# VH-VL binders against Cytochrome b561, DM13 and DOMON domain-containing protein At5g54830, part 2

Target 1, 109 residues: Cytochrome b561, DM13 and DOMON domain-containing protein At5g54830, of Arabidopsis thaliana (Mouse-ear cress) (q9ffu6r31to139)
Amino acid sequence: SSLIGHESEFKMLQHQLRGVFTVVDDCSFRVSRFDMLSGSEVHWWGAMSSDFDNMTNDGFVISDQKLNQTFKNSSFIVRLLGNVTWDKLGVVSVWDLPTASDFGHVLLS

## First folded at step 14 (VH-VL; from N6 with heavy chain S31R S37N R62D, light chain E96S)

Design P4
Fold by OpenDDE, look of step 14:
Structure P4 (fold): chain C 109 residues (1-109), chain A 121 residues (1-121), chain B 110 residues (1-110)
Amino acid sequence: as target 1 above (109 residues)
Amino acid sequence: QVQLQQSGPRLVRPSQTLSLTCAISGDSVSRNSAAWNWIRQSPSRGLEWLGYTYYRSKWYNDYAVSVKSRITVNPDTSRNQFTLQLNSVTPEDTALYYCARGTRYWAFDYWGQGTLVTVSS
Amino acid sequence: QSALTQPASVSGSPGQSITISCTGTSSDVGDYNYVSWYQQHPDKAPKVLLYYVSNQPSGVSSRFSGSKSGNTASLTISGLQAEDQADYHCSSYTSSQTLVFGGGTKLTVL
């Protein structure tokens, strides 16, 4: 993928979310300096656009990692689900399911 | 216009199961931006959130710790409603029960009319 | 799952401004902006007045405003009217992944 090596900071929207997003390979990305106040059911979320309608109606979970905790300056690798590829993602979001809320995201396009 | 209509028995004996139904109109129980909650109110405990169900490509449930072992919130897509089951009730479960739609920011914008459920032998 | 602290009662005369406080902890009101306020008239379900500390849903009077400082959220009602006599409840999300309510405040319009 042409995104390999891509690095950007998360746009903070809620929960004091901060961090750096880096595409590592075709199926994983790294987050570093990751801060987030705990949510209820928080997941890595993917969609083609960051608008609410697209995020809510056409978004999907992109990793089996749950983010149901508080993070403080954390760093880790996130592996995409087998059926998820970078070409299917215009945005990667930290998404709280029960409130349909974007805590923060990176734009890939 | 969203409306929530509650139904169910108003009297339950101790150790039995409290069951309530909340019928939804003007919205879908499977809406991807809503959560469907049960909340109760009593003079002794005030307002108390019990739990909810919501659909996000699949169904999820979360419950308050105080009732987690006894509570079940189930959706019914065929009837566009959701239910509350509270097992092994005691007089402490006597309360006015509300169903409510939860939206973003943990706010409840639509409420049922409330159902007073009395636990008594 | 401790309840948020509200004054049991407040009162005011028509036209006055009153404030109702809602005090929590750093694990709820302090850390999160998921603070809501509800108005409840007798024999009625609660009605949301404010969400996310200070946001007003459509149809809610601009006389209701909200703020937060530290672990305390506040509801201010300006231009008090007789119809404002009701119970008022605050709520907040908590770090324990639950929602808690205040004890409620009875507002009397004199």
Scores: ipSAE 0.751, ipTM 0.920, lowest interface PAE 0.7, mean pLDDT 95
Fold by OpenDDE, fold request of step 18:
Structure P4 (fold): chain C 109 residues (1-109), chain A 121 residues (1-121), chain B 110 residues (1-110)
Amino acid sequence: as target 1 above (109 residues)
Amino acid sequence: QVQLQQSGPRLVRPSQTLSLTCAISGDSVSRNSAAWNWIRQSPSRGLEWLGYTYYRSKWYNDYAVSVKSRITVNPDTSRNQFTLQLNSVTPEDTALYYCARGTRYWAFDYWGQGTLVTVSS
Amino acid sequence: QSALTQPASVSGSPGQSITISCTGTSSDVGDYNYVSWYQQHPDKAPKVLLYYVSNQPSGVSSRFSGSKSGNTASLTISGLQAEDQADYHCSSYTSSQTLVFGGGTKLTVL
């Protein structure tokens, strides 16, 4: 089934990550009320499962937007990288690469 | 400006491997906003998507069911190209083969010049 | 993975509007908006006309428009011109993480 219109709140794990995740279309999602304390090298991250092993070994960058700053109640649209589709994603995470840290995520399945 | 240049044999014997190369200029095979595809065309089968390769922190490949067991699409970052290998070919694999860049929206915006590959003994 | 269904041929007179349908399944056209249309002249590679159902790449005439309803996508060519005579192909992403093309439609401008 299509995830378009799906809305959920990020599960906070680190860096005071907060926000609302909304699937806008097949290749983009909206983030609203987004809070995040800056990390090292933070990316939108995708994987099939939120467990650490899957996130680390099978996860991948899903957007060219870098999140290398502090966000305060921000709202914006995030476009998925080419060839990244929702059917390839079980979880969307705010992921710090150097520390292999999940700041927070939404589960899509 | 993006350009795809194909090369490879145009005649392949049955049971052998069809091999083609697509050289990329004006873009990178490892760019994270594109997929690199092989497509073939014949009068009997029309356009047929065969498979792609793309890089998103790691390499991904997917293939058409019709050729999945015989096909390999490999990137070559050192030469900025990608290749097609189709094993155990038969006359049914005779077609005009294209390499093509896939965009974010799974559309093919740049195409190679095409390579007619004939499978014949 | 079966090909998307297109009419084998369509014809129209200059200035007319014609529509080409592309019918898939709930696993491709019906599931995603990743539907593209291509124009192909003889001895030429296909040229993308529309992507994501109705979006036009730069350099493509506004005479080409697209829509989708259910499992069927449609390409409409308005103000038909002689140079529009070509083969037209649709494609779609599938739930199997693959791409599929339609059978192609030959457009004849009378």
Scores: ipSAE 0.646, ipTM 0.910, lowest interface PAE 0.9, mean pLDDT 95
Fold by ESMFold2, fold request of step 18:
Structure P4 (fold): chain C 109 residues (1-109), chain A 121 residues (1-121), chain B 110 residues (1-110)
Amino acid sequence: as target 1 above (109 residues)
Amino acid sequence: QVQLQQSGPRLVRPSQTLSLTCAISGDSVSRNSAAWNWIRQSPSRGLEWLGYTYYRSKWYNDYAVSVKSRITVNPDTSRNQFTLQLNSVTPEDTALYYCARGTRYWAFDYWGQGTLVTVSS
Amino acid sequence: QSALTQPASVSGSPGQSITISCTGTSSDVGDYNYVSWYQQHPDKAPKVLLYYVSNQPSGVSSRFSGSKSGNTASLTISGLQAEDQADYHCSSYTSSQTLVFGGGTKLTVL
């Protein structure tokens, strides 16, 4: 994928979310210097660029790695679900289900 | 205009199941930005959040630790309502029970009228 | 046993401003901004006055305002009126218990 090596910082919206997002390969990305106050049912969430304004309805879970804890200056690899490819993603968000809320995101295009 | 209308018995015997219903008008129990809560109020404990259900492509719930082993909150999309079941009640479960709609900001913007439930022999 | 501490009662005369406090910890009021305030008249359900510390729903008087400093949130009622006599409750999100409430404050308008 042409996105391999893409690097950007999360846009902070809630829960003091900070960090650097890096596409590692066709099925994974790295998060570094990651900070987040814990939420309730927090997932890695994705949508196409055309769907960014309606991520509640049109977004989807992109990894089964859970985010239900506090993170401080953490670094780790996140693996995409097997049915998720970079061509489906214009945005990657840290998303809380009960509030249908974006804690922060990166744009991939 | 959103309205929440509660129903259910006001007297329940110890060890039995307390069951309450909250009917929704002006909104949908399956609306993907809402959450549907039960909260109770007693003189000794004040307001106490009990649990919720919400729809995000599938149904989710969560419950307060204090009641988690005894509580179920279920949606009913065909009747546009949701229910509370609290098993094995004791007199400590005597309270005024409310249903409420939860917002994106952990606030409750619409409340039912309340149902005072007494648990006694 | 309330997770958030409120004064049991407060009083004021018509036209005065009064403030009700809601003190929690860093793990709720301090770290998060999910503080809400509810007004409850006798025999009535609570009604939300403020959410997200200071935001007002439609139809709520601008006389109600909110703020927080450290682990304490505050509700201020300006231009006190007889109809403001009620109980007032605060709430906050916490990841360990989801939602917690204060013990409530009875406001008496003299």
Scores: ipSAE 0.460, ipTM 0.857, lowest interface PAE 2.7, mean pLDDT 91

## First folded at step 16 (VH-VL; from P4 with light chain S95D Q97S)

Design Q2
Fold by OpenDDE, look of step 16:
Structure Q2 (fold): chain C 109 residues (1-109), chain A 121 residues (1-121), chain B 110 residues (1-110)
Amino acid sequence: as target 1 above (109 residues)
Amino acid sequence: QVQLQQSGPRLVRPSQTLSLTCAISGDSVSRNSAAWNWIRQSPSRGLEWLGYTYYRSKWYNDYAVSVKSRITVNPDTSRNQFTLQLNSVTPEDTALYYCARGTRYWAFDYWGQGTLVTVSS
Amino acid sequence: QSALTQPASVSGSPGQSITISCTGTSSDVGDYNYVSWYQQHPDKAPKVLLYYVSNQPSGVSSRFSGSKSGNTASLTISGLQAEDQADYHCSSYTDSSTLVFGGGTKLTVL
């Protein structure tokens, strides 16, 4: 993917979310200096665009890692689900599923 | 429901340590959705954020650059309070000091009554 | 870590609308939506008016609204009333995991 090596800072929206996003390879990304206050049912979320309608209606979980905890200056690798590829993602978000809330996201396009 | 009650001396000599306590009621100092802040106000400097302590699986602190080398903000879970220590004070540290609760949106929704601290020989 | 820039004073007549600006940098106001506004009457602690740029806490009049563009946040007070005479402060989260206040603005109702 042409996104390999792409690095960006999360756009902060809620729950004091901050961090750096880095595409590592075709099926994983790195999160560094990651801060987040715990939510309800928080997931790595993907969509083609960051608008609310697209995020809620066409978004999907992109990793089996759940983010149901508080993070402070954390760093880790996130593996994409087997059926998820970078060409399907315009946005990667930290998404609280029950409240349909975007805690923060990175734009890939 | 949440109340912050400040206590401590109002007069400190130069080079001494300014110490204040903020007692919390109606909330917990270790709540992971809050931060416990010290802020001061003076006519010359306006409102100035000094630092906070907060719990996120463990205790963390962040301080303003202007006072980082001299400041300590400590939680006391047993008494449900947090303290301010500011070392090596000068007359420039004369101010009205507030403790305040910070929310997840980094807004201060509850404030102590304020403590005027005068640094004078 | 310098203070955010606010006008020292603003004034308006009852019923008018006034705006107070809060200018920071890309490391604070520009990077985050964690901008708050506070009203402070004499001999009182600051009271939060807005958080996250434009959100109102319970009990705050709808006459207070907020916005942000670039590195500048704005507080607008519509239908100015005598009791609005006070000092107004903005604050922002920073890249250094710290908070910063503006210099404050004195609002006089004529």
Scores: ipSAE 0.014, ipTM 0.696, lowest interface PAE 7.7, mean pLDDT 92
Fold by ESMFold2, look of step 20:
Order: structure tokens, then sequence, then C-alpha cells
Structure Q2 (fold): chain C 109 residues (1-109), chain A 121 residues (1-121), chain B 110 residues (1-110)
């Protein structure tokens, strides 16, 4: 994917979310210097750019790695689900599913 | 103004299935920032959260560990309601049952009127 | 049975302030701010008084306030009135069980 090597910082909205997002390969991204206060049922969430304004109903889980803990200055690799590809993603969000809350996000396109 | 109206039987025999309905007015069961809950209350155990259903691009459920093997909560978008099904009831399931709307803060801001269900022979 | 511990009863006289505690663990009240308080009069459904530890819904008196310290959340009722006589319940999100309630506290206004 042409997005490999793309790097941006999360836009913080809630829960002190901070960090750097980097596309590593066709199937994964890296999060570095990641800070987040814990939420309820927090997921890596994605949407196409056209669906950003209706992300609650039109977004989808992009990884089975859950974020149900506090993170401080953490770095790790996140693997995309097997049917998720970068061409379907304009937004990657840290999303609390039961509360429909965007903790913060990165815009890819 | 949001209103939750409960209906269902008030007497259930042991080993049978308890079924309750919660009809919603002034809101939608598929509203994307809400969750729809069942909670019961008894003198010995107080308030107990049982489970919920909610819509976020698809339907989701979660249930309390104590009842997870016996419970189902289902939405009905065409009737704008949701239901509780609790299988294999015992006298320990005797309680006042409430439906409630859950917020993004895990708070219950609207409650049904309550249905006292007795499980006995 | 409840993961959250409340005193069984509390009493106070009109005009006084009283505080009701709700003690959990680091896995609920300690780590999360998803703490709510409910007032319940006899034969009525619970009514939310506070959410997210200290936020007041529209129409709830400023006499009700909330806080937490460590693993204990607190509801304070100032200027106690006869109509405050009711049961009070706390709730919290928890890692292991999704949502739990306290055992309830009966407030008697003397």
Amino acid sequence: as target 1 above (109 residues)
Amino acid sequence: QVQLQQSGPRLVRPSQTLSLTCAISGDSVSRNSAAWNWIRQSPSRGLEWLGYTYYRSKWYNDYAVSVKSRITVNPDTSRNQFTLQLNSVTPEDTALYYCARGTRYWAFDYWGQGTLVTVSS
Amino acid sequence: QSALTQPASVSGSPGQSITISCTGTSSDVGDYNYVSWYQQHPDKAPKVLLYYVSNQPSGVSSRFSGSKSGNTASLTISGLQAEDQADYHCSSYTDSSTLVFGGGTKLTVL
C-alpha cells in the first residue's frame, strides 16, 4: 500500500489519548509513545472518509486487539483483521463501543 | 419525552422461561448513543444489572456473568421495543424487573415502571 | 453479593449535610469514572442523581454533589429535606462484570 510509512499524531478528544500512528505494512500499524486512560470496551475502529460523519453506524472494528487498560508511554504493533485493508480506511479511531465515543483519531485520507 | 413501558406476565413457574417487553416512546431502540438494559431488584440482592442490547453498525449484546447462560435480550426495531428472555427460572429469580436506557457514561437516565415477577409453583 | 459496598443506613436532621459512601476496587471505582448515583422512593423506579462521579443531570438539585477518592465514591446531600428520605444506590462500570450496583443505603430524615 502507498500508505506504508505514513506517520501522524492522534488528535486527542478524550481520555488523555496521545501517540504516534505509523503504517508498518499491508497488515499492521505501530503505535508509539501511546498514552490513554482506560474506557469501557475500547477498540481500534475504522471508517472510510465518506463515513466519518456517521462513524457510529458506518464504522467497523479493524483489529481484535482491545484497549481495555491504561497505557503510559507504550509502543506496540496492531494487526489488522484479515479482511481489513488500507484502501478501506480514511480514519483510524480509538473508540469506546458501548458509549459511541471517539477518544481520538488519525486521518489517513 | 422518553418513556419506557413494560409488559409481561407476573407469575412464572420454576423451569419455565420469563419473557418481558419494554416499549420505547420518544426515542429509538436503534439510537446510536444509547444502550437498552434490563435490571432487577430484590430485597436480598438489591439492584442487579442483567444485560443489554445496543446498535453500533450492527447489534451487540452483553450479559451479567450470573445469568449469561440463560439470558437473551433482543431488539425489535419495527415495534420500537426490546425484550428480556430468562430461561430455566427458579424462585431465586423472583424480583422487580426494570428496563432502562443507558447513556455513554454507563448511567440509566430513563427507567420503565417495573414488573414484579414471582417464580413459584 | 455486590462488588460495591454502601452503608446499610444513614440518618440526618433537616438542614444537615450527609455523605453516603460507595467503596469498590481499583477495577471499578478506582480506575473508572463511570460512577452514578440513584435515588429511589418507595414503590418508584430509581432516578439518576449524578453520573460520571459528579455530573448533575438537568433538573437535579445542586444540593446533591459527588466525588471520589481512591476506590471510594461519595454522594453528599446538603441542606437535608424530608423529601430526601429514600434509598440511594451507586453503580460503576467494572472490568470483570460490565456493571455493578452497591447494596443500597436507606436514608432516614429525622
Scores: ipSAE 0.007, ipTM 0.637, lowest interface PAE 10.5, mean pLDDT 87

